VHH binders against Interferon-induced very large GTPase 1 (GVINP1). Designs and how they scored, part 24

Target 1, 242 residues: Interferon-induced very large GTPase 1 (GVINP1), of Homo sapiens (Human) (q7z2y8r1479to1720)
Amino acid sequence: DKRLFVLSILGLQSSGKSTVLNALFGLQFTVSAGKCTQGAYMQLLKVEETFTEELGFDFVLAVDTEGLRAPEHSNKSKDRDNELVTFVIGLANLTLINIFGENPSEMQDILQIVVQAFLRMKQVKIFPSCLFVHQNVGEATATDQTMDGRRRLEQKLDEMAAIAAEQEQCLDVTCFSDVIRFDVNTHVYYFAHLWDGNPPMAPPNPRYSHNVQQLKSRILMTATQESRGNIMKISDVKSRVQ
Below, E stands for the ipSAE of ESMFold2; O stands for the ipSAE of OpenDDE; V2 stands for 0.75 times the mean of E and O plus 0.25 times the DockQ between their complexes.

## First folded at step 16 (VHH; framework vhh_8emy_2)

Design y3 (from x2 with D30S Y32W S107H; at its last look DockQ between E and O 0.01; V2 from the best seeds 0.00; counts 0 for: pae E 3.1 > 2, placed apart)
Fold by ESMFold2, look of step 16:
Order: sequence, then C-alpha cells, then structure tokens
Structure y3 (fold): chain B 242 residues (1-242), chain A 121 residues (1-121)
Amino acid sequence: as target 1 above (242 residues)
Amino acid sequence: QVQLQESGGGLVQPGSSLRLSCAASGFTFSYWGMHWVRQAPGKGPEWVSSISKSGGYTNYATSVKGRFSISRDNPSKTLYLQMNSLRPEDSAVYYCAAGILRDSSGHPDYRGQGTQVTVSS
C-alpha cells in the first residue's frame, strides 16, 4: 500500500501561497493537475522513486485554500473561514500558516481562527503539526526585529489560546503549547521579498530562494518523522475527513 | 532529551500538607505549560492541575480546587504543587508532565517517574 503525507497551506487571498508551493515542490515531485472542492485546492504530488525509501511516503497531498477572504465586507465570511480552516487543519499531517505582510488586523483574524481550529482538533484527539511562514518581510529588518516579531507572535498565540480554552472549558489548556507542539523559535519561518528591489528593474531575491530551501528541509524532516509514527494509507484519508 | 524528576511525596495523616517539586531538564522550561497528573492504585491517570508558561494562568480539577496550588519557578526550571488539607482519596503517584495532554484523563507526552503520596487514616 502507498503512503500519503498531507500538507495544507492556509492564508489570505493573494498571500503568495502558490508561489511558495511551486518553489517547495518543483524538482523532487511529479505534480498532477489539482482539483478544487469545498474552497480547497488539492494537488497530488508523487515522490520520485529514488527518494521514497528515505522519506517513508510515496505521495504528498498538498491542500491549498482558495484563500481566506478579507473580513471587512462580511461577518459571514468569518464563519465560512472558520469552517474551511477547521477542515483543512483536520485533514493535514502538517499545516503551514501563511502570513503575508504586516497588517495587524489581518494577522489577528487569521491567528484567532487558527487557534480555535487547533483547539477543536485537540478536543477530538487529532494532533496535527504546524509551521508559520511569514512572507514579504523586509531584508533590511535585523535579527533583533525578527526576535521581537517572534515574541509578539508567541504572546498573541498564548493569549488567544487561553481565551479560547476558557470559552471551551478546556481546563488543561493554559497557553498555545498546550494545544499543539509549537516553539516560536523553531516553528516560524520568515521570508524575504521575492524581488530584490522593485520590479521590473529588480532581479529575483536570492534570499527568498534560501528561505524556501530552509522551509523545504524542515517540511521533509517533519514528514519523515510523521511517516515513522503517523502516516496514513490513502484509504484512511476518507475516514479522517468524514 | 526531556527529563522530569518529581520529589516531596511521603506518608502523611489526613489534614496534613505536602509540597511536591519537579526538576526539569533537557528542554526550554519557560516555553511550555506544565501539568500535574496522578494515578491511584487500580485507577487510570487523573489530571490534577495545569499552569501556563509564564505562570499567569492556572487550572485545577474540581476534586482539588481550593486545596492545591500549582506554581513554577522558570529560572530554576522547577514546577511545584502545594497540597493542603490532604484526604485519603488524594493518595496516588503524582507525575509532573510537559507537553500536550492527549485525552481527558491527562495522558501526557512527557512525564517523570512519579512520587508517591499516601494519606492514611
């Protein structure tokens, strides 16, 4: 039987998710045309046979949302986004939370939805992994400023987890690390701008490619660990989604 | 390599107090919420208390609320459980735990070897 690793990517519309997916999976996978269902675009990627034994899985199912919609136009968009995020997280072995730019309101909305979804998964005893990808962060931003960003993200996630846990009466949850395995220093990846300068005169930014390779290595390492203890057969995916 | 070592258990009379300690190593203690879980003879694990990474939030099982107090000291990487007004039904092996508790009985990803608390009447 063939083994499937499910990778999901979540983020707002126009957040660069397809660019990241193309960069992550371009050379080591044979890619099928994908299908869109329930607001999620799913694409099956076959692992090249020379790597199957090393990786421990034969296929990757990449699940890309069609994008979370901007909340300023409808309150019902938040309810729909909650349902989509819960579905995508519940399906995945690993979820990438894609944040583009530095808009605080958009960050708060997506983080709130994500925290609630992971808490709901914990309550039904599904324990997916997550990584955060924060794209389009200025290269002139020093490591000190990135450490501030990590600290602020950690604090916000912990506050949201505590509030959600009180609402759901999850007594054993007091911070985000009680909901999912998460360390802000090892589970958050920052990406430079795609272009080194302003198009059309700017070349592609080589640091973006480096950031992609770092993330790719982490995803494959995580998938290898999951395959040793958690990976599903393709037939089991149907029962998980219900 | 996560290591958790509980201490401070013993044999005491009903109404007494005990303070349990848990020394932690092999991970960044201040990044994790911590828990106490206990297991009495012939019973499954029972969640007792949890504390956030900063210590700002605490929760207790209804059976111990008002009698037990969880605390932590992040510089010394130590978790505590102050147990007051002990009752015979508090007799159990007490484990400190780190990580996600994976069921309603409080099964942790990581726990120590435990310390025995016996309350005899």
Scores: ipSAE 0.358, ipTM 0.751, lowest interface PAE 3.1, mean pLDDT 74
Fold by OpenDDE, look of step 16:
Structure y3 (fold): chain B 242 residues (1-242), chain A 121 residues (1-121)
Amino acid sequence: as target 1 above (242 residues)
Amino acid sequence: QVQLQESGGGLVQPGSSLRLSCAASGFTFSYWGMHWVRQAPGKGPEWVSSISKSGGYTNYATSVKGRFSISRDNPSKTLYLQMNSLRPEDSAVYYCAAGILRDSSGHPDYRGQGTQVTVSS
């Protein structure tokens, strides 16, 4: 019975989720403009045997998900999104929350769903980890923007946590860090554009590669820190999915 | 930017020893399992050895087991390969690589430019 570290990614449709996963692990999730990933796609990645004892797992299960707020699911979209997010977060040891762009309304909706899901997990004593990936961050004001961005994100997450707490009648939750272990300085990654300029003639952006490396390092760190008790066996995963 | 720079290669006689080094930069070295792989002319890449992030676990290809020793120094971000009792068949470009997954494609996440090892009488 092999052990799995489950890594999932959530985000809006066409936000570049699959691209991030592909870049992280050399995966081949379908990245197509205009096509929405349906449901969840999973890839099983074998860990080098030399490392399995130290890491505590034998495989990484990468879970690519359908984009949230997909237009194709207009009326049932919210409920579906809620279910998907809850499922994915519940399944994963680590969930990447992918944010693309600066649409506050869309971001807020996603964050609310995400925070709610984490709160629900906490209530049932499931403690998954989360990292935020904010893509399409410009270079020029990256430092200042990132600081302000982090503050704003933290504030938004705290607001969502308060709302979720009220909804779930959790009086002991006042901020997002009460829901899960979270530090906005270490759990949020800002990604440059994949391309240096406008495709198709633009070269790859070296900064993007660097960002990917940083995120990957954090993922590895998180995986290592995961308690053995939280590492699921393949049999456990099967039971949860059914 | 992730950089892996191999060194220590050269021309040596059979039975001799050689120590390869790999200087790592641009990433958190201590979080990564490391590998040595080699590629001889006309042949595909061959896995040589792996070492866990802490250095506590090592593994070797059957062809080099007992002769080669992999080690790492995390503070200096350096990977080593001690090669003893070298044979002509050990002649290859040796690459340092970082990655935790056994990629179905055999491609590590990061790899250096390699250092040439030639064993010849």
Scores: ipSAE 0.809, ipTM 0.925, lowest interface PAE 0.5, mean pLDDT 89
ESMFold2 (binder alone), look of step 16: mean pLDDT 80; pTM 0.809

Design y4 (from x2 with D30S N59Y; at its last look DockQ between E and O 0.02; V2 from the best seeds 0.00; counts 0 for: pae E 18.7 > 2, placed apart)
Fold by ESMFold2, look of step 16:
Structure y4 (fold): chain B 242 residues (1-242), chain A 121 residues (1-121)
Amino acid sequence: as target 1 above (242 residues)
Amino acid sequence: QVQLQESGGGLVQPGSSLRLSCAASGFTFSYYGMHWVRQAPGKGPEWVSSISKSGGYTYYATSVKGRFSISRDNPSKTLYLQMNSLRPEDSAVYYCAAGILRDSSGSPDYRGQGTQVTVSS
């Protein structure tokens, strides 16, 4: 039996999901060819054998959606995105929510879909972890602006949780932390611009590399804790989807 | 200025109950999970209990499960710990803390002066 940690990443199309995955896993894992199914691109990452005992798992399944379509406002498009997100979250041990840019309407739509999916997972006693990755914040962003961004994101998540709870008739849910274990100060990661200046003359931004290492460390710690609390086989993944 | 003020400690007999309170100011209380941490003389800090920002999830150390109950009142910016069936090993200074626990010892983001609980015959 091979132990599998399932990591998914969600976000709008062109939001930099592939760049984050490559930065996280490009040098420490043997990457197999990806497979696209049901709007999700999946890659199997083999843990290098020297690390298998330390980490407690043999493979990581990286699940990358094709991107959610917030701008196409129709009931079919929203229902399609809802089904895809529920599938991806139900499959994963840890889900990264990738946010790029500051379009409030598009961000609200993806947050609503994600919150509803986690609420559904709670109802069937599936407890996946969630981290938010907010990319491409400017160099002039001060700690206070980042803390204000965290508070705004949490307020939006709490609003979406209350709406989803009413729709799903969950009387014990009033905020997002009632849906999953979440702390906006430790579960939200802000990434600098990839380049420090304008390509091709600009070097890679060292703050981006630091942000990647911080996120990688959290992902590996989460994966290690999951392997200690669960022994998961590939066949068991189907039973976690709802 | 962030401030946390614990109260409600005292000297009690084994089997007694106490209710600890923590008054918060200088930050948006409803945005943070809250924790109780205790420290006995000559020991490192010990995580006791945690509650989510809404109060919907509570967590307890094995040593206090079934005896202690954590709660919060966000409008009054107050955190509580109801301590029942107190034992001599519960004697410690109790601190409230804001934010997520940073390690297994329960290192807090913000702490007050603490309130002393002493359980003795």
Scores: ipSAE 0.000, ipTM 0.116, lowest interface PAE 18.7, mean pLDDT 67
Fold by OpenDDE, look of step 16:
Structure y4 (fold): chain B 242 residues (1-242), chain A 121 residues (1-121)
Amino acid sequence: as target 1 above (242 residues)
Amino acid sequence: QVQLQESGGGLVQPGSSLRLSCAASGFTFSYYGMHWVRQAPGKGPEWVSSISKSGGYTYYATSVKGRFSISRDNPSKTLYLQMNSLRPEDSAVYYCAAGILRDSSGSPDYRGQGTQVTVSS
């Protein structure tokens, strides 16, 4: 029975979730404009055998998910999204929350669902981690945008936490950091565009590669710090997916 | 930009010693296990040695055990391979590689360009 560190990613449809996962680990999730992943797709990454003892797990299970707020599911979108987010967060040791663009309404809804899910996990004594990935950040305003972006994100998350707390009657939760371990300065990553210019003739953006490396390092760090007790076995994952 | 630069290779006589170095840059060195692999002409890649991220664990291929020693310095982001009692069969291009996880292709996360080691009388 092999041990798994489970990494998942959530985000809006066509937000570049599969792209970032592919870039992180050389995975082969489908990346197609206008197409969305159906449900959840999982790929296994094998840990080097010599390091399995040190790390405490044998595989990384990468979970790509259906884009949230998918038009194809417009009529059932909210309930489905809630279910998916809760499932994915509950399954994962670490969830990447992928943000693309500045659609306030869509982001708010997603964040609310995400925060609610984490709060629910906390209530049942499950303590997954999360990292935020904000993609398509321009270079010109990167510093200012990042600082302002972080503030805004933190504020939104705190607002959602308050709402969730009220809904769940959790009086001890006042901010997002009360829900999970979170620091907006260390748990949010801003990604440049994948391409330096406009496709199809644009070359890959070296900054994107750098961003990917940073995120990957953080993921690995998180994985190595994960308590052995939180590492799932394949059998456990099977039972949860069924 | 991620870079792994091997050095220290050369032509030596059997029984001699070499020390290989690998200078890493462009990534968080201390988060990665490090590896030496070698490839001789006409042969596939052969794993030589590995060292954990902290340096607390070292691993060796049977063919080099007792003769080679892997070490790392995380502050300087450098990997080393001390090769003693070299044999002609140790002749190969030696590559430094970084990685804890293998991608879908089974490749390490990063690999250098290699340094040539030739053991000949």
Scores: ipSAE 0.025, ipTM 0.418, lowest interface PAE 3.5, mean pLDDT 85
ESMFold2 (binder alone), look of step 16: mean pLDDT 81; pTM 0.816

Design y5 (from x5 with D30S Y31F; at its last look DockQ between E and O 0.01; V2 from the best seeds 0.00; counts 0 for: pae E 10.5 > 2, placed apart)
Fold by ESMFold2, look of step 16:
Structure y5 (fold): chain B 242 residues (1-242), chain A 121 residues (1-121)
Amino acid sequence: as target 1 above (242 residues)
Amino acid sequence: QVQLQESGGGLVQPGSSLRLSCAASGFTFSFYGMHWVRQAPGKGPEWVSSISKSGGYTNYATSVKGRFSISRDNPSKTLYLQMNSLRPEDSAVYYCAAGIFKDSSGHPDYRGQGTQVTVSS
């Protein structure tokens, strides 16, 4: 049977998820028509035969949410987002958490739900991988601001992990790296705007292309490591998504 | 390579205090939550205490809460366990650990060689 690597991407509506996904997979895969169920859009990407032996899998299932609504001041919106996030994290080998801009405070509710979902996966002995993608950020020469953003994200994730651990009575969890394997310096990727100026006359931003290749390399490396151990068969994934 | 080296164990009387140390190398110590785990002869591993990477959050097993205190010094890459009011049931090999507990028996990603603590007569 054919081997499948499942990649999901989560984020707010109109946060550039499709642009990053297209940039990541445009040339190495044959793309099939997608299917959408309950807010999750799934698209099967066939790995070209030249790469299947090296990578150890034959297909990638890209799971993209239709965009989560902006956080509201009600439990109804949070419960619906929690169900979707838990589903896509539980399905995926690797989840990309898409944050638009350099400040994660605009996505605080989704970060809380994501941390809770990973903690629940730990409790059932599932250890999915996670990468954070900050899109539409300034140039790399603002490194001090990016390092401060990494520190703030790490602090917020650690606070959320400690709170979730108290709520779930997980005594061995005191920070986010106790929930999943996470290093803020290697698992957080920043992307500048796609263009240096106003489209369509603006030239491509070279920092965007470089950062996309770095992210693609990390995704494929993660997928290769997963395929050496335990990667799902196509039939197993299809039964999960109904 | 990751190295964790425990020290400070020994033979003591009930009611005594001991301070365990764990020297870490081969990884960025300040990026990991740290843990103490103990194992008595013929028994499975038992989680004792955890501390967040900054030291801002700590947690303890019910059997040691109020008697043990976990701390860390990130500049010196050292984890500590202050053990007060020791009891015979605290006798075990104590291990320093880093990473995620993936095994229900308490086997973390990284564990040291351990230091023996014996509390008797």
Scores: ipSAE 0.000, ipTM 0.393, lowest interface PAE 10.5, mean pLDDT 70
Fold by OpenDDE, look of step 16:
Structure y5 (fold): chain B 242 residues (1-242), chain A 121 residues (1-121)
Amino acid sequence: as target 1 above (242 residues)
Amino acid sequence: QVQLQESGGGLVQPGSSLRLSCAASGFTFSFYGMHWVRQAPGKGPEWVSSISKSGGYTNYATSVKGRFSISRDNPSKTLYLQMNSLRPEDSAVYYCAAGIFKDSSGHPDYRGQGTQVTVSS
């Protein structure tokens, strides 16, 4: 019975989720413009045997998910997204929340669902980790934008936490950091655009690679810090998916 | 920018020793398992040795076991390969690589340009 560290990614449709996962681990999730991933796709990465004892897991299970708020499912109730988010967060040791663009409405809805899911996990004594990835951040205002972005994100998350707390009657939750371990300075990553310019003639952006490296390092750090008790066995994963 | 720079290669006689070094930069070295791989002319890449992030666990290819020793210094971000009792069949370009996954399931995250080791009488 092999041990799994489960990494998942959530985000809006066409937000670049698969691209991030592919870049992180050399995976082959389908990246297609205009096509939505259906359901959840999983890839199993085998850890080098030399490292399994020290790391505490034998595999990394990368979970790519369908885009949230997909137009194809527009007629389907927000319930599907809720279910998906809850499932993915519940399954994962670490969930990447991928943010693309600044659509306030869409972001708010997603964040609300995400925060609610984490709160629910907390209530059942499940403590997954979360990292935010904000993609397509411009270079020119990167510092100011990132600082302001972080502040705004934190505020929004706190708002969502308050709402969720009220809904779940959790009086001890006042901010997002009460829901999960979270520091906006260390748990939010801003990614440059993948391309330096406009495709198809634009070269890859070296900064993107750097951002990927940073995120990967954080992921590895998180994985190594994960309690052995929280590492799932394959059998456990099977039971949860069924 | 991520960089792995191998050094210490050269031309040596059979039975001699070499110590390879790999200087790492641009990434969190201490979070990564490290590997030595080699490629001889006309042959595919061959795994040589791996060392865990802490250095507590090591592994070797059967062909080099007992002769080679992998080590690392995390503060200096350096990987080493002590090669003893060198044989002509050890002749190859030696690469330092970083990654925690097996090659079959993933690519090493990073790899250097390599250093040439030639064992010849």
Scores: ipSAE 0.772, ipTM 0.912, lowest interface PAE 0.5, mean pLDDT 89
ESMFold2 (binder alone), look of step 16: mean pLDDT 81; pTM 0.809

Design y6 (from u2 with T28D D30S Y102T; at its last look DockQ between E and O 0.72; V2 from the best seeds 0.00; counts 0 for: pae E 2.7 > 2)
Fold by OpenDDE, look of step 16:
Structure y6 (fold): chain B 242 residues (1-242), chain A 121 residues (1-121)
Amino acid sequence: as target 1 above (242 residues)
Amino acid sequence: QVQLQESGGGLVQPGSSLRLSCAASGFDFSYYGMHWVRQAPGKGPEWVSSISKSGGYTNYATSVKGRFSISRDNPSKTLYLQMNSLRPEDSAVYYCAAGIFTDSSGHPDYRGQGTQVTVSS
């Protein structure tokens, strides 16, 4: 019975989720413009045997998910997204929340669902980790934008936490950091655009690669810090998916 | 920018020793398992040795076991390979690589340019 560290990614449709996962681990999730991932796709990465004892897991299970708020499911209630988010967060040791663009409405809805899911996990004494990835950040205003972006994100998350707390009657939750371990300075990553210019003639953006390696390092750090008790066995994962 | 720079290679006689070094920069060295791999002319890459992030666990290819020793210094971000009792068949370009996954399921995240080791009488 092998041990799994489960990494998942959530985000809006066409937000570049699969691209991030592919870049992180050399995976082959389908990246297609205009096409949405259906359901959840999983890839198993085998950890080098030399490292398994120290790391505490034998595999990394990377979970790519369908885009949230997918047009194909527009007629379907917000319930599907809620279920998906809750499932994915509940399954994962670490969830990447991928943000693309600045659509306030869409982001708010997603964040609300995400925060609610984490709060629910907390209530059942499940403590997954979360990292935010904000993609397509321009270079020109990167510093100011990132600082302001972080502040705004934190504020939104806190607002969502308050709402969720009220809904769940959790009086001890006042901010997002009360829901999960979170520092906006260390748990939010801003990614440059994948391309330096406009495709198809644009070369890859070296900054993107740099961002990827930074995120990967954080992921590894998080994985190594994960309690052995929180590491799932394959059998446990099977039971949760069924 | 991520960099792995190998050094210490050279021409030596059979039975001699060499110590390879790999200087890492541009990434968090301490969170990565490290590897030595080698490639001889006309042959595919061959795994040589691996060491866990803390250095507490090591592994070796059967062909080098007992002769080679892998070690690392995380503060200096340096990987080492002590090669003793060198044989002509050890002649290859030696690469330092960083990654925690097996080659079958993933690619090393980073790899250096390599250092040439030639064992010849």
Scores: ipSAE 0.805, ipTM 0.929, lowest interface PAE 0.5, mean pLDDT 90
Fold by ESMFold2, look of step 16:
Structure y6 (fold): chain B 242 residues (1-242), chain A 121 residues (1-121)
Amino acid sequence: as target 1 above (242 residues)
Amino acid sequence: QVQLQESGGGLVQPGSSLRLSCAASGFDFSYYGMHWVRQAPGKGPEWVSSISKSGGYTNYATSVKGRFSISRDNPSKTLYLQMNSLRPEDSAVYYCAAGIFTDSSGHPDYRGQGTQVTVSS
């Protein structure tokens, strides 16, 4: 009878997604994390009793996925990733899409899978929230640098949406904003490098810590908003994952 | 960038009052539940009080109920603890902390450096 907010993170293997999730909540997604299904690792965070009535939920389920694999020619590898992403996006109230660096091929891989999954959710009238986390960029706070990156990401998402819409025969979808509520200016968070210099002598980058705080505040705001209409009880989540 | 800075501690006599303050910066203070935690020499951390993000819900350890009062001012990003009828067993370093989750180790998301409260004759 307890209420649950589900937060997940998706990204390629070795993209630093577990590092972000651990930095947000002090989690340890390793062999000690609970596992509910193959490919997903889950950890339950209990809300202090004092806060549950005001927040509208009693627990947060943090879901870290096994990283998406590098491109494979095998249909089975892509089918496995597509099924995992669709499951995780369908389960979560909020999904963080983790993109590491500026590599166009890696960006294309994750965006292709994610856009297809969101389109499938739209078709079954499930409207999850989504935020993009773009790690390891040179100027996480600079307006002009991030504005160019935002425009490029939006264009790529629109391209992927148009392709997915053609494949799914969805004539009413022409851009990514037709698939899911999205504003590239407020739904994309840029993270600086984790280290300020070369390890092992480098200290943690304070800009990374600031980026984490900004994202955490947005997640808490979103969780409170979701609790008013879309939150589910733990028993309902157990039924879904069984 | 997150900073929690406690103040208002000191050496006082039993039965005295103190008001602790905690100035917060580097995060969106109004979205976080806040706590006071204390640690006496040779002991582990002890939870004292919690207050919800709006201030509408509070809770206290049984050892301080009726004597301590937690409050917050979100516009000034400040957390307070009014401590009345102080006893020698209240002597500790008092930390403010931010977070909404519990864990088995009692570690909050953010914690300050602490302010010493000493109650002695």
Scores: ipSAE 0.394, ipTM 0.763, lowest interface PAE 2.0, mean pLDDT 76
ESMFold2 (binder alone), look of step 16: mean pLDDT 80; pTM 0.807
ESMFold2, look of step 18: ipSAE 0.311; ipTM 0.706
ESMFold2 (binder alone), look of step 18: mean pLDDT 81; pTM 0.817
OpenDDE, look of step 18: ipSAE 0.790; ipTM 0.924

